# Ledger of designs, part 16: VHH binders against Methanogenesis regulatory histidine kinase FilI (filI)

Target 1, 167 residues: Methanogenesis regulatory histidine kinase FilI (filI), of Methanothrix harundinacea (e5kk10r474to640)
Amino acid sequence: RDRLLSASAAASYSLLVNYDIDQIIIDVLQLLGEAVEADRAYIFENQTVDGEVLMSQRYEWTKGEVEPQINNPVLQSLPYHPDSSTFYEIISRGRPYVGLVKDLPESERAYLAPQGIVSILIVPIFVEDRLWGFIGFDDCHRERFWSNGEISVLQVAAGSIGGAFIR
Short names: E, the ipSAE of ESMFold2; O, the ipSAE of OpenDDE; V2, 0.75 times the mean of E and O plus 0.25 times the DockQ between their complexes.

## First folded at step 11 (VHH; framework vhh_sonelokimab_d1)

Design f2 (from e3 with R31Y; at its last look DockQ between E and O 0.92; V2 from the best seeds 0.61)
Fold by ESMFold2, look of step 11:
Structure f2 (fold): chain B 167 residues (1-167), chain A 121 residues (1-121)
Amino acid sequence: as target 1 above (167 residues)
Amino acid sequence: DVQLVESGGGLVQPGGSLRLSCAASGFTFSYYAVGWFRQAPGKEREFIGAISTSGGSTYYAVSEKGRFTISRDNSKNTLYLQMNSLRPEDTAVYYCAASRYWTDYYDYDYWGQGTLVTVSS
């Protein structure tokens, strides 16, 4: 808890004082990912094309030898499929998406299990009241429990990241 | 009709042990993470811990200090709480609850009515 609070404060400061957003975001992902002991931390950005919202992975940090997904073409311009998946409905309302991959619906498992994910936490990123994208954290080894305290701090960090993209 | 029914509460002397049970019916028990909460007189309800759908993973709130063990038996639709080295501060009504998610961020979906544990000389 204290480590995560300290990491979130340091991340927010870095986002305020630096304007090289691409490198700073990767450093922030590392700082947060290490503080929560995740195997992978990443940011997806949404794009609206012809009225359909698509998500694309833009940034990633991985711990040690965990398989990176940043060059996975399946994770670019990926639709949310809101008629067959509840993922968009959950995060567009500002709620974190959390769980064990084995317990998730098949449609969502199909994209998560091939990445080696055991436990996942997704926190939405809003910019000017619109769902800009999300930050995610993977545990590829453990059935990781995500506590309310951790999620609440990460929600604040997601707001700081959203603020940086306005500037 | 969904039911969670706690049992095994009672009076125990300090330093003693109790094993609580929670019998589940009316829903698919193996699809839910299940956990224990307690509420001492005059205090807010406190999360004790939870166990994943398969029973492969447990999480304990830091305040439990390693004295409690949560387990489940999906073949019997039952959740257990083993409490050791009980103290008067453990006097509370103990509740079981079920959640679709492996977290304590969301409110739990189903709740039992509770069983009283009293730790007194």
Scores: ipSAE 0.455, ipTM 0.736, lowest interface PAE 1.7, mean pLDDT 88
Fold by OpenDDE, look of step 11:
Structure f2 (fold): chain B 167 residues (1-167), chain A 121 residues (1-121)
Amino acid sequence: as target 1 above (167 residues)
Amino acid sequence: DVQLVESGGGLVQPGGSLRLSCAASGFTFSYYAVGWFRQAPGKEREFIGAISTSGGSTYYAVSEKGRFTISRDNSKNTLYLQMNSLRPEDTAVYYCAASRYWTDYYDYDYWGQGTLVTVSS
């Protein structure tokens, strides 16, 4: 708990003082990923194309033997609808998306299971009240319970990330 | 109608054990994570622990680790709480709850009426 809090604080500070956002984001992902003992940490950015909201993975950190997904074309310009509608609904409301992949809707599970994800936590990133994207944490080994405390800390970090993108 | 009905509460001496049950009906029990809460007199409701949909994973509040064990039987739509080494401070109304999410971030969707556990010499 303390480690995560410290990591989040450090991340927020880094985002505040550094201007090279692309470089610092990866460091932040590592910092947070390690703090929560995730196998993967990543950021997706939303884009609207022809009236459709698409998500694209922009940043990723991986631990250990977990295969990175940063070069996975499936995770680029991926529409939320219809397959990830529930996911979109949740994060659009500013709520975290959390759970075991096996318990998620089949349509969403179809994208997550091939990545080897067992447990997932996603926190939305907002920029000036607009859903900018999200930061995610994957556990590829354990059925993990994500506590409100952990989520709250990561929400603060997500806020800081969002703030950094408007500068 | 959705129901969660706790049972097994009662008076127990310090150091004793008690096993609570929660019988679920009116919804697909196996699709929900379920957990236990308690509320002592004059105190806020506190989370004890939860179990995943399949029962393969459990999570406990730090304060309750080691003494309490949560299990479930999806074939019987029942949640269990085994409490060992009970203490007077464990005196509370114990509640069963069900949630679509295995987290304590969201409010649980369904709640039982509670069962009173009194630990006293």
Scores: ipSAE 0.552, ipTM 0.792, lowest interface PAE 0.8, mean pLDDT 93
ESMFold2 (binder alone), look of step 11: mean pLDDT 82; pTM 0.836

Design f3 (from e3 with D107E; at its last look DockQ between E and O 0.70; V2 from the best seeds 0.58)
Fold by ESMFold2, look of step 11:
Structure f3 (fold): chain B 167 residues (1-167), chain A 121 residues (1-121)
Amino acid sequence: as target 1 above (167 residues)
Amino acid sequence: DVQLVESGGGLVQPGGSLRLSCAASGFTFSRYAVGWFRQAPGKEREFIGAISTSGGSTYYAVSEKGRFTISRDNSKNTLYLQMNSLRPEDTAVYYCAASRYWTDYYEYDYWGQGTLVTVSS
């Protein structure tokens, strides 16, 4: 937790003082991903097209030899499927989405299992009280437990990221 | 109707051992992560730890220094807590609980009524 609190503070400072948001976000994902010992950290951005909310992966950090997903076309303009999945309902209310992929409904597992994800944590990002997108963390090797302390710190970091996108 | 029923509590001498059981019914036990909590007199309830749906992974939040072991038997719909080297500070009501999530961030979905463990000479 000392590592994560330190990483979150450094990330918040970098987001406040730097002008190149694309590089800053990549550096922040590395800081947070390493601090929680994840295999992948990423940011998705939402867009509304004809009344439907779609998500697209915009940024990614991977640990070592983990396969990147940044160029996976399935992860661009992807609908949330709210009729068959509770994912949107959870994160749009400001709540983290967390669990083991094997325990998730098939509709969600179909997108996560091919990426090699074993355990996932998603924290929503709000801009001006609207769900802008989310930051996510994958463990591709272990049934990793995500503690309340870790999630709480990452929620603060998600707020800082949202603040950077306002500017 | 969902039920979680703890058993195995009682009076034990310091240094002794107890095995708590939690019998589950009314839901698909193997689809839930399950865990143990305790509440000592005059204190807030604390999370002890949890075991994943298959039983393949455990997480321990309380510093038990290897004295407690969580296990489950999905064929019997039962969760266990093995407690060794018990001390008077382990005196508490012990609760089992079930969650859809592999985390302690959310309140657990289902709770037992608790079983009292008293460690006293």
Scores: ipSAE 0.597, ipTM 0.798, lowest interface PAE 0.9, mean pLDDT 88
Fold by OpenDDE, look of step 11:
Structure f3 (fold): chain B 167 residues (1-167), chain A 121 residues (1-121)
Amino acid sequence: as target 1 above (167 residues)
Amino acid sequence: DVQLVESGGGLVQPGGSLRLSCAASGFTFSRYAVGWFRQAPGKEREFIGAISTSGGSTYYAVSEKGRFTISRDNSKNTLYLQMNSLRPEDTAVYYCAASRYWTDYYEYDYWGQGTLVTVSS
């Protein structure tokens, strides 16, 4: 709790004072990932191509034993629709996407289960009221309950990340 | 119609134990995380804990860890709360609730009417 709060604050500070966003993002992911004891932390960026919104993984941190997904081509230019429509609807409204993978819609589970994800938390990243992308945290071992407190802290961090991208 | 019905409340002495039940109907119980809340007189409703859809995982508020145990039986559409070492400050109306999410960030979707637990000597 306090660790996460401190991590979030540190992350926000780093994002504020550093200009090399690409370099600092990985550090931020590690910082937050470790603080929440996640196995993976990542950032996806949205792009609109021919009227379709696609998500691409841009950054990733992984804890040792978990296989990174940063080079997974399936996670590049991946459309939200139709398979991740519920996911998109939730984060587009600025809401966190949270749950156990086994309880998620089948179409979304199809992308997550192969990654070994048991529990997932996604927090949207907005840039000037536009959904820029999202930051995610995976637990590949536990049916983790994400508390309101944890989510709130990570939402602040996500806000800071979004702010950093407009500078 | 969706219904959650708590039972098992009553008067108990300090140090005593009580087991609450919550019977669910009108929805697919096994697809929801379910949990317990309580509201003491003059206080806000507080989260006690929850159990995952399969029952494989539980989460408890920090203040309630150790004394309370949540379990569920999906075959009976029933949620349980075992309360041990009860204290006067545990006096409250206890509510069961069901949520689509494994989190307390979102408001729970369904609520019971509550059952009163009074801990008094």
Scores: ipSAE 0.845, ipTM 0.916, lowest interface PAE 0.5, mean pLDDT 94
ESMFold2 (binder alone), look of step 11: mean pLDDT 83; pTM 0.845
ESMFold2, look of step 12: ipSAE 0.579; ipTM 0.785
ESMFold2 (binder alone), look of step 12: mean pLDDT 83; pTM 0.848
OpenDDE, look of step 12: ipSAE 0.505; ipTM 0.777

Design f4 (from e3 with R100P; at its last look DockQ between E and O 0.86; V2 from the best seeds 0.62)
Fold by ESMFold2, look of step 11:
Structure f4 (fold): chain B 167 residues (1-167), chain A 121 residues (1-121)
Amino acid sequence: as target 1 above (167 residues)
Amino acid sequence: DVQLVESGGGLVQPGGSLRLSCAASGFTFSRYAVGWFRQAPGKEREFIGAISTSGGSTYYAVSEKGRFTISRDNSKNTLYLQMNSLRPEDTAVYYCAASPYWTDYYDYDYWGQGTLVTVSS
C-alpha cells in the first residue's frame, strides 16, 4: 500500500539520521503500526545465555484499548524452545512468521492467545549474519491477512532497524 | 493422495455468472487456508483471493473486488468461487489451492488441475 511504503521510507530516514536509538525506535513502531493498522507493534531482542537463545520484549506501541505487554514478565528471557516449536527455525532463516493464533501449535498459542492476539506477523531483524531479534505486529480483533506486499515492505524496515543498532 | 478437484467451468456469455467448486480430499481441509487463482492464455498465474481456515475472513486481490465471492463449507470439504458480471477478460483456467498460512507470502502447498472458464458470445 502507498501508506505503508511512505511510512517505511520515513522510518528508514529517521533511523539513519538519529542516534538516540531508544526514542527513535518507539517512534518507528508507532509509524509502522499505524500504517499497517495493527493493534500492537513491538521489538524483541535476543540474548544468548549458556548456549540457549532467549528473547525479551524491549519496545512496544499499542493502539487505543489494546492491553500493553511491555511490563509482562513472561515476555522477558523467554526461550524459543526449538525442540517443540518451529518459530526460531523460521525466523533464523530470514523468513516471516505469520498466521492466525488459533491455527498455531499449542506451544505458541499458550503465549499468544492470553495477549489477545488473533493474527500475528513477525519479521526477523538481523545484525550482520546474526538474528538480533524481531519486530512483530498483532491484530487483536480480526483474522487479518498479511499480504506479501506488506511483508516485503516491513522486511526492508526491519533491515533499517538492524542497521541502526550497528551505530 | 492429496487432491483438489475444480468443477463448474464452461462457456458463459458476457455479463453472466458462474459458480466454481473445488472438492478437497486426502488432507484436513479445515486446517488450511484455501484460495483461487487463474491463468489466462499467455499470462502469469494471478491470485484472485483466499478464505481463512474457518471461513471467518476473506481476502481479495483489489482488481477482483465486488464481482467475485469466495466461500467454503468445511463439512463438505469444498471451496467455492461465485463469479458475477463476467467479462471476456475473465477467460482463464481457474485453480484452487491450499496453504497452511494466512498470507500470500508463501507458495501454496496443494493445487488443483484447473477448470476452464470461457466468457464469449
Scores: ipSAE 0.567, ipTM 0.784, lowest interface PAE 1.1, mean pLDDT 88
Fold by OpenDDE, look of step 11:
Structure f4 (fold): chain B 167 residues (1-167), chain A 121 residues (1-121)
Amino acid sequence: as target 1 above (167 residues)
Amino acid sequence: DVQLVESGGGLVQPGGSLRLSCAASGFTFSRYAVGWFRQAPGKEREFIGAISTSGGSTYYAVSEKGRFTISRDNSKNTLYLQMNSLRPEDTAVYYCAASPYWTDYYDYDYWGQGTLVTVSS
């Protein structure tokens, strides 16, 4: 837990002092991903197209043992509705989305299971009170319990990420 | 109606063991992660541990690791808490709870009425 807290603090600092967001975000993902011992860490950005909200994976870190998904076309311009409606509802309210993939709705499992994800934690990213996207952490090996403490630390990091995008 | 009913509480001597049960009804038990909480007099409710929907994974609070074991039987819609090496400080009302998410971040959707466990010589 101390490691995660330190990582989050370092990430937040890095995001504050660096202006090359694209480069620093990958480092931040690695820092946080390693701290939570995730297999993958990633950021999705939301876009509204023709009145529909779509999510696209923009950044990704992997620990090297799992296949990256950064080039997966399915994860580009992916609509939240109807398949991920519950997910959207949760994160839109500023809540984390957490669970075992096997326990998620079938429509969501359809996207996550092929990626080999066992446990998932997603924290929304807000920019000026608007849902900008989210940061996610995947474990492809273990069924995890995510504690409030861990989530809270990552929420701070997500806030910092959001703040960085507003510049 | 949704119900969680704890049982098995009572008086036990220090060092003793006790097994609590939680019988669930009114909802699809197997789709919920379930866990145990306790509240001692004058203290806040504290998380003991939780078990995944399938029962394949468990998580325990650091303070309770090693002495308490959580299990579930989805065919019986029942959650269990095996408590060993009980101490006076374990005296509390024990609650079972159910959540669609395996985390302690969200409030659990359903709660039992609790069962009193008293550890005293």
Scores: ipSAE 0.515, ipTM 0.778, lowest interface PAE 0.9, mean pLDDT 92
ESMFold2 (binder alone), look of step 11: mean pLDDT 81; pTM 0.832

Design f5 (from e3 with A33T; at its last look DockQ between E and O 0.90; V2 from the best seeds 0.67)
Fold by OpenDDE, look of step 11:
Structure f5 (fold): chain B 167 residues (1-167), chain A 121 residues (1-121)
Amino acid sequence: as target 1 above (167 residues)
Amino acid sequence: DVQLVESGGGLVQPGGSLRLSCAASGFTFSRYTVGWFRQAPGKEREFIGAISTSGGSTYYAVSEKGRFTISRDNSKNTLYLQMNSLRPEDTAVYYCAASRYWTDYYDYDYWGQGTLVTVSS
């Protein structure tokens, strides 16, 4: 708990003082990923193409025992609708997307299960009032419970990430 | 209609044990994370713990670890809370709740009416 808080603070600081965002983001993902003991941490960016919102994985950290997904073409320009509509609805409202993959809608599970994800936590990243994307944390081993406390800390980090992208 | 009905509450002496039950109906119980909350007089409702859909995982509030055990029987659509080593400060109305999400962040979708547990000598 304290570790996560410290990690989040450190991440926020790094994002604040560093101008090379691309370079620091992976470090931030590692920092946060390790702090929450995730197997993967990643950031997706939203893009609107022809009126459709697409998500693309831009950054990733892995613990080392899990297959990275950064080069997975399926996770590029992936539309939210219709398969991830529930997911989109949740994060668009500024809420975290959290749960066991086995309990998620089948359409969403179809993308997550092949990645070996057991538990997932996604926190939206906003730039001003716009959903910019999201930061995610995967546990590929445990049916992990994500507490409100943990989520709150990561939400702060997500806010910092969002803030960094407007600078 | 969705219903969660708690039972098993009552008066118990300090150090005693009590087992609460929550009978669910009107929804697919096995698809929901279910958990227990309590609200003491003059205090806010607090999370006790939850159990995953399959029952394979449980999560407890730090304050309740070791004394309380949550279990479920999906074949009976029932959630249980075993409380041991009860203390006067455990006096509260105990609620069962159901959620689609394995977290205490989201508001739970369904709530019971609660059952009163009084721990007093």
Scores: ipSAE 0.615, ipTM 0.819, lowest interface PAE 0.8, mean pLDDT 93
Fold by ESMFold2, look of step 11:
Structure f5 (fold): chain B 167 residues (1-167), chain A 121 residues (1-121)
Amino acid sequence: as target 1 above (167 residues)
Amino acid sequence: DVQLVESGGGLVQPGGSLRLSCAASGFTFSRYTVGWFRQAPGKEREFIGAISTSGGSTYYAVSEKGRFTISRDNSKNTLYLQMNSLRPEDTAVYYCAASRYWTDYYDYDYWGQGTLVTVSS
């Protein structure tokens, strides 16, 4: 909606003009999360250890009384398991990972359902042609539909976030 | 062989109602999001709306304006579109389609061949 476009523009501007990345990213997550009416918005960063890509949650915003996951140790140094999950294949190709948790493969549901997630959207973040990580949005209450318009705006925001990590 | 077959199209007067059906075969219907699209002559295909795998959630494009209801019966592998208060601008070929995703971001995996709805005074 117009609110999401306004939030994305404000987020992109903040990322372009500021270099205090930790605080700016938290503010960006709040702006975007509120605009899409999510319960949780977050950023994961990838690291490669002995040839294996691992993901770790680095930033989070939560709406009101939604339980934060930033201190959940399961979400630190977590492998993508590309032999048993299509998640890495989808996001490494620049595609959004989206759907109802109940409809996702069991290997992915095992990490998402305990967080109380009903509907999820994940948009990859690329830095210099590499999958740096991703930004995610959770609805913990309803089977929320993620429209192409919302996803497209959030893809632009993910690009701005990737640009900020280059600088 | 995957098939989606629409039926129930026809001629209707403005203000009338029509119910479209889409019979699915050749895939596990209950594991797919299903939805309706339409294409008027010379126009781009337009998303009408979709219903989740269980039927527990529906999404309607803003252009639908509250006149259409999507439902499904997984025991009969059938998707429905109830159209009320029909207008001449609703004249189009109506398509059902199936997707593994609860979104309209991705192209749908399977498509029907369409059923014509004509609204004339």
Scores: ipSAE 0.582, ipTM 0.800, lowest interface PAE 1.0, mean pLDDT 89
ESMFold2 (binder alone), look of step 11: mean pLDDT 84; pTM 0.859

## First folded at step 12 (VHH; framework vhh_sonelokimab_d1)

Design g1 (from f3 with Y105W; at its last look DockQ between E and O 0.34; V2 from the best seeds 0.00; counts 0 for: pae O 8.6 > 2)
Fold by OpenDDE, look of step 12:
Structure g1 (fold): chain B 167 residues (1-167), chain A 121 residues (1-121)
Amino acid sequence: as target 1 above (167 residues)
Amino acid sequence: DVQLVESGGGLVQPGGSLRLSCAASGFTFSRYAVGWFRQAPGKEREFIGAISTSGGSTYYAVSEKGRFTISRDNSKNTLYLQMNSLRPEDTAVYYCAASRYWTDWYEYDYWGQGTLVTVSS
């Protein structure tokens, strides 16, 4: 817990002082990913195309031998609706999306289970009052439960990331 | 209208047991994770535990592990809290809550009005 808090503080500071946003985001993902002992950490960005909200993976960090998904075309321009509509509703309200994949709605489970994800935590990223995207953490090995403290710290980090994109 | 109604509260002696129920209506109970909280006078509301939609997974606050057991019956739209070895410090208003997903942090969508549990000799 203290480790995560320190990591988040360091991440926030880095986002404030560094100018290479792309590189620093990757570094932040690694820092936070390691702090929460995730197998994968990533950021998706939302885009509206022809009235439809799409999400695209923009950044990724993976632990050790975990296969990266950054080049997976399926994770680009992926619509929220209808398969991830519940997910969208949750994060659009500023709420975290957290749980065991086996307990998620079928439509979302169908998307996540093939990726080998066991536990997932997603925190929305807002830029001003707009949902910009989200930051996610996957565990592909353990059924885990994220605490109040962990989620709160990562929410602060997500806020810092959002702030970095308005520069 | 969405409702969560707790019942089963009351006065119990130290060392005693009590089973609380939470009856849900107005929403699809089986689609929601549900959990228990409590709030003692002058204290903050604290998480007790939660159970997944199917009942296949449970999560408890560290302080409550072993004494409290959470279960659910989706066919009855009911959440249960079995409390054993009760202590005076367990005196509080107990609340049930429902959310699409569960954690000790998650902002729950629905809350009950609470039921009072008093542990006293």
Scores: ipSAE 0.014, ipTM 0.321, lowest interface PAE 8.6, mean pLDDT 88
Fold by ESMFold2, look of step 12:
Structure g1 (fold): chain B 167 residues (1-167), chain A 121 residues (1-121)
Amino acid sequence: as target 1 above (167 residues)
Amino acid sequence: DVQLVESGGGLVQPGGSLRLSCAASGFTFSRYAVGWFRQAPGKEREFIGAISTSGGSTYYAVSEKGRFTISRDNSKNTLYLQMNSLRPEDTAVYYCAASRYWTDWYEYDYWGQGTLVTVSS
């Protein structure tokens, strides 16, 4: 947790220095992803079209030879389907979405298992009290426990990222 | 009627070992991650560790690394805590708990009533 606290502090400082937001976000994802030893770290942005919230992957960091998902067209303009999946309900209330993919509801496994994800943590990003999107972390190799200490620090980092997008 | 019942507590010498059991009933045990907590007198409840639904993965709080082993037997609806190299500071009431999620972020859904472990020479 102390290593993750240090990474979160460094990430927050980098976000305050606004030179190239896209590159800064990638550097932040790498810093956080390495600190938690994830295989992927990524950011999705929400868009509302005719009253429907859609999510699109905007940024990604991958560890080594892990297959990137940034060019996967399925992850662009993807509906949450809140009438058949609880994912939106969970994160729109500010709650992290976390667990082993094999233990998640089938409707959610259908999107996660094909990406090779074994365990997942998603932390919502709010901007001006709206669910702007989320930051996510994948472990594609091992069942990974996500502790409250890790999640709490990553929630602070998500707030810093949301603050950077206001600018 | 959901029940989690701890057993196996008692008095043990420093350096000794003890195995706690937690018998589950009234819910589908194999669908829940389960964990152990403890609370010493005058202290806050402390997370010890948890085990995934299948038993394939375990997580331990850093302070308990190497001395405690969590296991489960889904055919017997039972969670175990093997405690080795016990010290007087391990004296506490030990609780088992069950959660729908593999994390300690959320409050656990079900809790046992606890079993007392006393480590004294």
Scores: ipSAE 0.338, ipTM 0.660, lowest interface PAE 2.8, mean pLDDT 86
ESMFold2 (binder alone), look of step 12: mean pLDDT 83; pTM 0.845

